# VHH binders against q9uj72, part 14

Target 1, 324 residues: q9uj72
Amino acid sequence: MFCGDYVQGTIFPAPNFNPIMDAQMLGGALQGFDCDKDMLINILTQRCNAQRMMIAEAYQSMYGRDLIGDMREQLSDHFKDVMAGLMYPPPLYDAHELWHAMKGVGTDENCLIEILASRTNGEIFQMREAYCLQYSNNLQEDIYSETSGHFRDTLMNLVQGTREEGYTDPAMAAQDAMVLWEACQQKTGEHKTMLQMILCNKSYQQLRLVFQEFQNISGQDMVDAINECYDGYFQELLVAIVLCVRDKPAYFAYRLYSAIHDFGFHNKTVIRILIARSEIDLLTIRKRYKERYGKSLFHDIRNFASGHYKKALLAICAGDAEDY
Short names: E, the ipSAE of ESMFold2; O, the ipSAE of OpenDDE; V2, 0.75 times the mean of E and O plus 0.25 times the DockQ between their complexes.

## First folded at step 4 (VHH)

Design s22 (framework vhh_8h63_2)
Fold by ESMFold2-Fast, scan of step 4:
Structure s22 (fold): chain B 324 residues (1-324), chain A 121 residues (1-121)
Amino acid sequence: as target 1 above (324 residues)
Amino acid sequence: ELQLVESGGGLVQAGGSLTVSCAASGFTFSYYAMGWSRQAPGKERELVAGISSGGSTYYADTVKGRFTISRDNAKNTLYLQMNSLKPEDTAMYYCAKGWYRSSLTPYFDYWGQGTQVTVSG
């Protein structure tokens, strides 16, 4: 599917949109001695991404300046990351996050896992093009250079964007389930290769049949089996794939819950998921979050974030503490 | 529904010219950047050219100076004029709809089914 599924998202196209007026308001907000952060939040969180791009173009025409650059210069800390992040179209935002996961201080393997395990074939193709355009380098080559082992092999498979689609095969699902069961009993390199080939290449509909057959054969849940038999980032990547296949919004709810309740509040992960999913399925993510954890995403963000950063995240999240 | 329908592909001799077209429907064509991507046999898909709603253009280094992208907003049609064609230009050419109006950072969220261009040597 395409980015911008407005039915399940929290951000929708604004009616009566005027990019020139919005650009003028943003220009005024950024030129003040004390930046009008409330104006930035009120405009940027209440326009869809396509509308924000039109605002950026109008801003450049009026001021001869780059809106993202001006925001990065005038804003600081996590609030800066939220406001700037909203200004990236989804494929470029994915490319931006992947670049900084690999070219920053250390490698952020959890960011690589989250993006590459969760994106569709179309989204993978789009982010590869955006990455090449923005950074003049091949995404596949950078992943290969920054990672190693079976973790690398699995990411290299996912970044091809060649997951099967369409027709399902119940007989093949039974065969694949037997292969997965054997792979979970034996930790050889060849079994790890067979496991990743199945999880990365079969369609989501096919994999749901495979997971059902696996439970019938082994008496064990696929995630539980992987957790018992594997470790490290390879294990985390395999689990991420399984969770996305079963219920992608629930996977993101899990990622958000972990990021919010980890010591120190993992800001980059919260920001990335809220922005990336705001026009896709963030409303469904909120439902899964409430169902699983007993508190709304809104409630938890409100309790852990502060200031204009809090206001920005809550505006993207939408709803209230009693809602999902 | 959103549709992009490519046409104009075919067989052409090296050094020749060809124009491919894309008919767009189901969205406000004039509001979006548009582009062309291609995929050659055994290679990954490559962004070839992009054009903003205002006519600003982008070209990949491999085609710069030989290819010209243009649009007709009244007809909801995108064009790629290909001159001085080389055997290396042989590929399936895909029309693409951009996420926004500017070509400063051109990339795309929807593609058509493609049209085959074959350049013989």
Scores: ipSAE 0.000, ipTM 0.164, lowest interface PAE 17.5, mean pLDDT 86

Design s23 (framework vhh_8h63_2)
Fold by ESMFold2-Fast, scan of step 4:
Structure s23 (fold): chain B 324 residues (1-324), chain A 121 residues (1-121)
Amino acid sequence: as target 1 above (324 residues)
Amino acid sequence: ELQLVESGGGLVQAGGSLTVSCAASGFTFSYYAMGWSRQAPGKERELVAGISSGGSTYYADTVKGRFTISRDNAKNTLYLQMNSLKPEDTAMYYCAKGFWRSSLTPYFDYWGQGTQVTVSG
């Protein structure tokens, strides 16, 4: 992974990049009586993650201070979370979000679902190493300790990062579809285990064939069948896997819509998705969002957030209310 | 697309010197922290040396004073100059790409296929 790796993102490498000049501008912005929050937004949201790392290094060399530390002193609340979040390399950001989902009062199961259901094998491997490096704890052990039942078993499978890749097997797809059909009717522990093993271990290409065969034999969409037959976080995790296999940007659009419109306005989820997807597929997420919900992501963020927090989220989102 | 190709490994006598190199492609080399890790048979991979985009360096205690990491951004090349080599330095040496943010430990997320360094005693 590097800047410009994904063409469907909203944040790209700045041309004619000068980390010393950017560090100087950020230093000036942070040293005044009123922090120049617009300067922070304009620089940090218009540099790719690798360039932000170079700015932090230049800032340390110039001022003998930590850029994140100085931002924490000057910023508060959700705006602080956005600015700090932008300064994490993606594997460390995933590790950070997973740690905070599991440590403290209660567990944020939706955060665990979102990250573990959506990340590739490579991303899973990298976040496990980042988690161990940052927190001196084993990610797998913490997941096991914080979760239970078939939900736990499914997360434990996903965190292995051993999903199949490569060619498809149509005969196996038909067999796996029959297993999924039986699992929806019988709902035994063994059937739940077989279901999670199929959804967690088969390649995305193979699972699309399985879902097609499932519709042929059951007359029902895979998501609809899961929603009818299962419940709780296990059901939510299985649905997340299916949605990611079919259209990962659409899954993130769904998560953003829910976070923005649900009671309590789940700020952490909005911040996490915008930052994590900014250099991958956020532009495609915006398109799916408007297609499915009738309003742009920009429009909804503008109505949900306020102040410099709003400006920061809109800068990461990019576009305008009339775009997708 | 991203590639790290190590070279310069080989057999060297104890007390000798060797320079290994890493040719980087598929990314903007100057933006990233680079490093060298090594792995001997039956042991975990250890970080040997790191260099930030700005030139700040890190060395493991086992190699401090003997090894020197450097980078040439114009040539997209990373170097590790190894002096006073010991049999214990025998390992596969991996070039690494990663991040080095202030207040974070250096974190490397991509490694090349490695180059073997064997020190005879």
Scores: ipSAE 0.012, ipTM 0.553, lowest interface PAE 9.0, mean pLDDT 88

Design s24 (framework vhh_8h63_2; at its last look DockQ between E and O 0.01; V2 from the best seeds 0.00; counts 0 for: pae O 14.6 > 2, placed apart)
Fold by ESMFold2, look of step 5:
Structure s24 (fold): chain B 324 residues (1-324), chain A 121 residues (1-121)
Amino acid sequence: as target 1 above (324 residues)
Amino acid sequence: ELQLVESGGGLVQAGGSLTVSCAASGFTFSYYAMGWSRQAPGKERELVAGISSGGSTYYADTVKGRFTISRDNAKNTLYLQMNSLKPEDTAMYYCAKGYWRSSLTPFFDYWGQGTQVTVSG
């Protein structure tokens, strides 16, 4: 009946929810001379996104003001990013993060990879609509303008949101594995195109068969083969796709571990993942994190973050002191 | 499972009126903004109207003054009253569930299968 681990988040609808009272308490916390940051945390991390939207509506009705705007005026640094981020509907949060990854000079390719390699067809469709409505820009055109080469081509394929969702075909999996192996041997532009087309277009279930057949043909794990054969952001994107197909919670656990340890606590990545996955699979991500890295995600956040920022992240993570 | 089921579409003469409705299930209706979008053949989907959980409304300029959106939270039902219909209003009309702030355009994350409205001149 079930095909694997249940995925679960860490944030659920609060019982006995009163959006008018919550809005009043937030108004008191924000409109007073001193901002009560603990009040913000205690309310916003303990409500699901749908409830937060009702709080924002009540706040607007009560004060004639935009809750996100008021928080951005009163808060600073990474704490501001967490509190404001919690107030975004999920598709709009993805659109917001992609917009800021590409605006101005330079591009945050790791943000593009993380979002586009991991989202489902439905999530991609919704983020494209959010991007258009919020920024009056076409997401696909912006990606095209800000990226190049096979990295661009792969992102452009993913952002179409048209991955196959059919049943598996073992004969086709063997053929696709042969194509992937050839692409690792020859590495021409045409071979790179065929490789990314397979990874972007085949269903997750079919790709798991393809990866097994690849191992049979080549004697190599698919990730190891990609790492040996390619480099740059194209290589990183292909690896992200493979990891998401195999075990998406484990992919996010890897991203969090890297952001905490390999980048000197990369705040934007930690914030983005905790918020975006809080109602989807963050509990499962926590389990994969401890299984793979020995220490809990809660422990690592507690040891590397500080102040109200740490308190907010730990509240989203939702572990306790025994999750060390 | 989340469902939005539209009804009430049909053929109407230019200048006439029509009400479409949407029955919602599988989620807490009163928590969300609701709305209507439309898509004419060969054109992009257009936001028509939105209504917050508390009853605040948004209308596209193309329908303002002619269309009225309303909701009945007790019956989990959304309505769009369309008056003074024009041939340009001919489209598939989709019920939508989503998010609202009065400072932003309503954003929808789920649509029903739609109901056809055809306006003959």
Scores: ipSAE 0.000, ipTM 0.423, lowest interface PAE 12.2, mean pLDDT 88
Fold by OpenDDE, look of step 5:
Structure s24 (fold): chain B 324 residues (1-324), chain A 121 residues (1-121)
Amino acid sequence: as target 1 above (324 residues)
Amino acid sequence: ELQLVESGGGLVQAGGSLTVSCAASGFTFSYYAMGWSRQAPGKERELVAGISSGGSTYYADTVKGRFTISRDNAKNTLYLQMNSLKPEDTAMYYCAKGYWRSSLTPFFDYWGQGTQVTVSG
């Protein structure tokens, strides 16, 4: 989190919440000849995750069926992904995304980067547990098997969830900055290792000092230096770490913008970020998005998505077209 | 008590039109999919049309283009507009509440008493 900024999500607990009523409505929506997609959107995007879990439980009790299962059977395409995605607890959703990123055709390295570079120690621990329970496999082992080189080493470091969370040390920051500078100059395997070790293990507060010292020493921004000195997914991962340290909401704003404008609306990325951050900092992400790019996230989603899929995304995003 | 009461049936000449209605009570009408089924003498009951809570519609191939299902949630009423009627459309028409989850699950969980539609050739 950026020091001093209050972060806020877009989805909150609904007042006067009744899981039985919601389950009944969803049952009615899902059990007809054709699914009432608007009903799904109106309910599920206006309930927090905890409430959605209660709805699922009520649904199971009432109908003897799994809500997610029914949605998967009746829904299609990206709309299905959104509705089903909303029904996962956050750690399980992360696990789900990581699993599919690695077990599909090829590996979605960008998904691995986005999740592992941005999650806290606690979140990492929970997703590891969820991953093991859901897929009967170790997340670290799968990451290891699906990746290689310094990229793998860095991911393996991040997935341990052992980043420092303590006090700052300006003197140490200066030393680490020198190490980073040297790493950028020499670019050997050893230097890459030292570089990723610093970026993966130091606290966010400490790294902010390190980045400042790096600027002082090199006269160059940390991200620019990385971009100049390194390439491939290793470079992208390093940049992601730095951006998350600086301003996590800004990082996600960047990811969303890139997904929408640079990659022809990369649906998986947009869906994942909106769902994952909806209760955390999506409002702040929206602010950063507008501040940086001059148009609202809502506007861009509205222009590039269609149908009930668009409606669902906009509902999660919340706000009006003119809102930040 | 859940009730479905059909009306509007009658005798009509081939090529004619007829609208049947169903008044629903005893449940939250707007939350549920509704439908029409029909049963001719000596034949099995068949699904004619359905409408979701959101307004999505389904039609049997035998009635596509001729029949229109609609609903008025404010009045808790289901409608079936039948155009270009044929003698083969002669049947008892039943209003139905229900759901369809799989090939093993019946769509309807409750039916009205039905209204008779007779098409003369």
Scores: ipSAE 0.000, ipTM 0.238, lowest interface PAE 14.6, mean pLDDT 92
Fold by ESMFold2-Fast, scan of step 4:
Structure s24 (fold): chain B 324 residues (1-324), chain A 121 residues (1-121)
Amino acid sequence: as target 1 above (324 residues)
Amino acid sequence: ELQLVESGGGLVQAGGSLTVSCAASGFTFSYYAMGWSRQAPGKERELVAGISSGGSTYYADTVKGRFTISRDNAKNTLYLQMNSLKPEDTAMYYCAKGYWRSSLTPFFDYWGQGTQVTVSG
């Protein structure tokens, strides 16, 4: 939860937590004449994920039933996706999202980019294990079969979870910046390989020095240079890595803004980011969103979502349009 | 920072007993499933026992009836009581933190550094 840049989530452990009482209230909500969706929202969005797992265990002990199964039976559409999503431990949720990004006709490349560019070494290792457990498939093999070219090569590097951590080397940063500058000028396959190796393998702290040296050498921002020199999903992936290195909450704010405004409301992306970041940095994401786009995330969700689905998203987001 | 520190490993005779312990810090211990995995040289890591936050237990068939997993939430400590030890139980034993979903096998996402158990015989 803590890093060198202090970040804040919106969901915290509930004090005086009683999983048996919460399970009873959820049982009443799901087994009543009309499903009490407000009760589901009020309980599940106000407990951390670990507490939700304890509630599910108490529910099974009390009723002999699976809470997640009962929710899937009683709920529908995007509201079901939000409530079910809250019941996934983080590595299992990442695995779930990656599986659904790759199955069926076509691939959700933006989901692959978002998850693999933003997760830490530990998170990558955990999601690989979770993916294997849930789907009896190797995550690396599924990525390889669903993607191609330099985009595939870059994702295959990221999924290894072997990014360097530790102290910085300014001389190496200057050297790496020259390599990146040459890659933007020449754009050969070899240069694309050197570029992705630097962006995928150097520590975040080291890459911040590399980007500073790149600006000094080229007179150009790293994101602007990538946008001018490359295209397609390879370009989008490289940009995502740079944005995450600079300010990961700002990257998620950008992703949310794009999902809400570009080509209509992209529900899957909004749901995924709100749930995945709720206990990490979602409050920091809200601040970046307001600062960069002039309107609160709360305001934009309220305008594009409706019904209990809207209530659930706003409860996870917390705050209101006037809070920022 | 989240830490799991195992202790209590050592050399024991076949048929003997040993208890290994795991001291947890940096998270709310009582909220999470905890477990024990083991790995012998040249073999895959095997989940041997798990315990949910509510006290439900899981045991691998290889250890069922011989090993007992328990937790002390007040002390943030996990235990594995090992009885009727066999030479085949010789392994590095790793404490694990994870999740217990009713419809799924327990999933562990963090491991300690391990403690060595050697059974002579």
Scores: ipSAE 0.486, ipTM 0.808, lowest interface PAE 2.8, mean pLDDT 90
ESMFold2 (binder alone), look of step 5: mean pLDDT 87; pTM 0.869

Design s25 (framework vhh_8h63_2)
Fold by ESMFold2-Fast, scan of step 4:
Structure s25 (fold): chain B 324 residues (1-324), chain A 121 residues (1-121)
Amino acid sequence: as target 1 above (324 residues)
Amino acid sequence: ELQLVESGGGLVQAGGSLTVSCAASGFTFSYYAMGWSRQAPGKERELVAGISSGGSTYYADTVKGRFTISRDNAKNTLYLQMNSLKPEDTAMYYCAKGYWRSSLTPWFDYWGQGTQVTVSG
């Protein structure tokens, strides 16, 4: 009962790893006359996250200081964000990004959409635990208080982490496709509720059958139908779910392309995706990016960023401008 | 596939000792923090002990001085040696894989199915 494609990251465990030596090199880099940013990049981007946690522990034992704290103190701007970001365990990094998306002036709805639409049941459960541990707040309660309407209802469903898994049912897929078609025609509150329940709760393999049946009965692609029938962050969230179901690496390629090329230049989004996906599917994301946009992610990052920030992002991305 | 398999639970008399073990597979055991949590009937899950990849240990106040956590990286096995057992220690004991960084309490992202420890009094 296989489901999904083979995916690859860009960061792997370093062979012959010595956390004490790495901690000493980082200590020298941060506490020297000038901060050795190249040393930070060369070490932290060439160790997996688990190894970075071991380095942080060795650093604490050796210097009596917090490595993340020292980096935040000595570094600035986006380079600080990427170096500090590498030091987070994955669920705690998700929790960190969600906390900052909801605290301050306004809400970063695109960050909420990206994380909650793309994470598995296990990842959702782990980020809820990490959020509670780090911030002494309930993630579900913060989402509820910061959002509203059908957008809120959809996020509240996703944050439960209760998506169905396993067996497909072609007859139910045909029935669900008819419900989605009627939802696009009628657009009532009840139909919006049925739509979000189907997209949030059915397995990815089941939803792929639903989307195929939807095209058969409506003559329209599911994403196109949603874009014509709905608006606002509710529409953006539904589209994100559909794109993740179809090809999650392609969804992240789309998010990266938008963050690099859209007005405002969303540095936080580029940093978040590169770090969060580096050990999962970032190599597959790079392949989808080139296939869809004609240029490599490496090429576009090189043009978007500068200085040590650029070097750090390119080290995480890996590869070159000509491949993918 | 990541697997944590607990064993060694059973019935023990108050004041006695018991060692529970956890066999880990599907990940590089030596890279991760490991721990033990427990859940008694009608109570919340409690973190009992943790051990970092570097060997630093954490113990809940309820078990400090009585329980010892240890790991064997060559065998991918985690241990909890429980001494001076009390009826209040009766619980399902769960092995956990997680993370440990200097400025955070250890926390865990994957749990086994558990092994029952019952202390008669």
Scores: ipSAE 0.091, ipTM 0.622, lowest interface PAE 7.1, mean pLDDT 89

Design s26 (framework vhh_8h63_2)
Fold by ESMFold2-Fast, scan of step 4:
Structure s26 (fold): chain B 324 residues (1-324), chain A 121 residues (1-121)
Amino acid sequence: as target 1 above (324 residues)
Amino acid sequence: ELQLVESGGGLVQAGGSLTVSCAASGFTFSYYAMGWSRQAPGKERELVAGISSGGSTYYADTVKGRFTISRDNAKNTLYLQMNSLKPEDTAMYYCAKGYWRSSITPYFDYWGQGTQVTVSG
């Protein structure tokens, strides 16, 4: 079977790009009598990340100041987080989010799950290097220190970035499916280890065959089986891996829906996903969101957020309010 | 698909000069920081030079004053001009793509396959 889905982002490189002009406009917006937040939104959400890096360099050359620093000084609350977040290269943004998930009071396990379950081998390698350079600490060591049990063991496997990317093997898929079925029946530490090794190390193409064979053997969906057999963050992590293998944009749509509608309104999750996925698959995420939930992501953001924060999120999301 | 292809390596006598080049494709070259790292047998990879999208440069203390990094955005090509070469400069030289401006730590995350530079005494 040929497995290939076309994915699209919402942010693209601006034509006729002039970083000096953009830096001057941002300088005027931040240094004026009143901060021109609409100017910040219009420029930063309509340039790709690489272009934003060029603007930041031009800004520093022109004003002798850091653009991120000036935005953090002039802006507040979630709007500040969105504008500053757009200024991070993707590996450094992943590193930034992981650092803040682990430092301070408590741990944001859902952030660890989202990033480590969804990133490719290349992205994992890049974020490890970015984390080490930015924080002078090893990402692996911080994950080990902040987590425990089978949840820790699974995250430690994922952070190696050594998922297979090669050939599919239907015979091995049948064998792995049987191992997963036994793991659901026995639930020993050894079976949990075998389960995580299969889900963390086999290629996405191979795992799709494993999940089909599991359904044939057990009569049960892989996600349903995990939900019946396991609990806590270990269960949530395993489910996240399965959902990413099946349809990564649909996983992010699910995460966004939960963040928007759960009590507490998980603003940082909405901000993180919109920024991180804006140049990868956010348009595809929007399509999955509408298909699954009957309302557009745009509509729900409009109802969830307010003010310039709302304008910024909607600009990143783009699209129709009522028909999507 | 992002590709970095190094060329220009070879054997050179101590005190000599050599230029290595890197041809880049699959991304907008002018938007990214570029660099050169090297690795000698049995040693860690060392970042020797970097250049930002705006032309700011970095050099490791071991090569400062001897090596010059430059870029040609029209040709999507990165260069490292190596002067006054020493036997200890012998290494595989890797072209790198990354992210850099003065307010963030320089970060290079993608490397080519490398080109061998050997300096004899």
Scores: ipSAE 0.184, ipTM 0.643, lowest interface PAE 5.6, mean pLDDT 88

Design s27 (framework vhh_8h63_2)
Fold by ESMFold2-Fast, scan of step 4:
Structure s27 (fold): chain B 324 residues (1-324), chain A 121 residues (1-121)
Amino acid sequence: as target 1 above (324 residues)
Amino acid sequence: ELQLVESGGGLVQAGGSLTVSCAASGFTFSYYAMGWSRQAPGKERELVAGISSGGSTYYADTVKGRFTISRDNAKNTLYLQMNSLKPEDTAMYYCAKGYWRSSMTPYFDYWGQGTQVTVSG
């Protein structure tokens, strides 16, 4: 549900919303040779995505111009990416990020892992349609052509959007845990296939039971076992799935921490997670971040970013350095 | 929980008129683009009409001049008024919620379960 009860997000529908007034203020901000970036931040970060769509329509009606196009002309660097990113509907934003992960120089495997391991069946189906509509290419075909091996096979499974939902079966969980334990002992191609099929296809509730049974049988955490047995992007993708099953907000906190502290050049990851999760669970992500790393997400963003880019990220993150 | 519930379908004679309705709940209706698609057995789904949050409308060439899409934001209801119905209009009609502004292709991401419209000749 968009623009409803956002108890776990950081961006909420603005009360007394007037898209015409907001469009006029944005038009004024963008008309000068010196763009009023503070006005852009104050409006766009304090409206939910659906309200931003209404503002863009009002802007077009008043000025005969595209709001995103005008922002791209006036803005640069990461600040441009934040402002433009806020103007994407969620399935189109996922499609946008996946396209750029695959169609640039090389492939951004961590972007593919993050999106495909974390999205629900419904979100996967919607991003596939958005990708086809936006780029006239099939998402599944592009993933296949840009990736290889068991990493590819796992992504191809996830992009089908056919994860089981609903019921739990403790006896089946014990059986699946035994299969995973055997896969860690033998490590053959067949075992990699069995492992990815279980992790990609069983429901989150079922997988939590499987992970508990695996701990009971092996004496080892599922993530630790995967880290000992496998490597490369296949290992990273399997770990991402397990972390999302256990605590999806904690997975995003982990991704943000890594992006911020890995030489500071993972700006697109910080932007993507803040925008994509702002109306879902970013407040919970902030809580997990502080619990795990001792400092708030706000504190770390303030140290990592500068200028209007910093102001924009902090406005999306919300709170302050003393909060979680 | 997001719900789209279509109603008003039925059997109508060629040349007749019919209005289908869609009751929306679980989201702020006035913020979103809404649309109608249809699918006949053995055919691909076709977007027939769309309406933006600001009231801009789209019609497929197959229905332009005969169908009128409208919305009542106070009632959270979408309508499709179908005039001069033809046997070729026989299909399941689906209500949709999505995203649309002037600079982008309309994209619909949630669909109802549909209401059957049958036109006899």
Scores: ipSAE 0.107, ipTM 0.610, lowest interface PAE 6.8, mean pLDDT 88

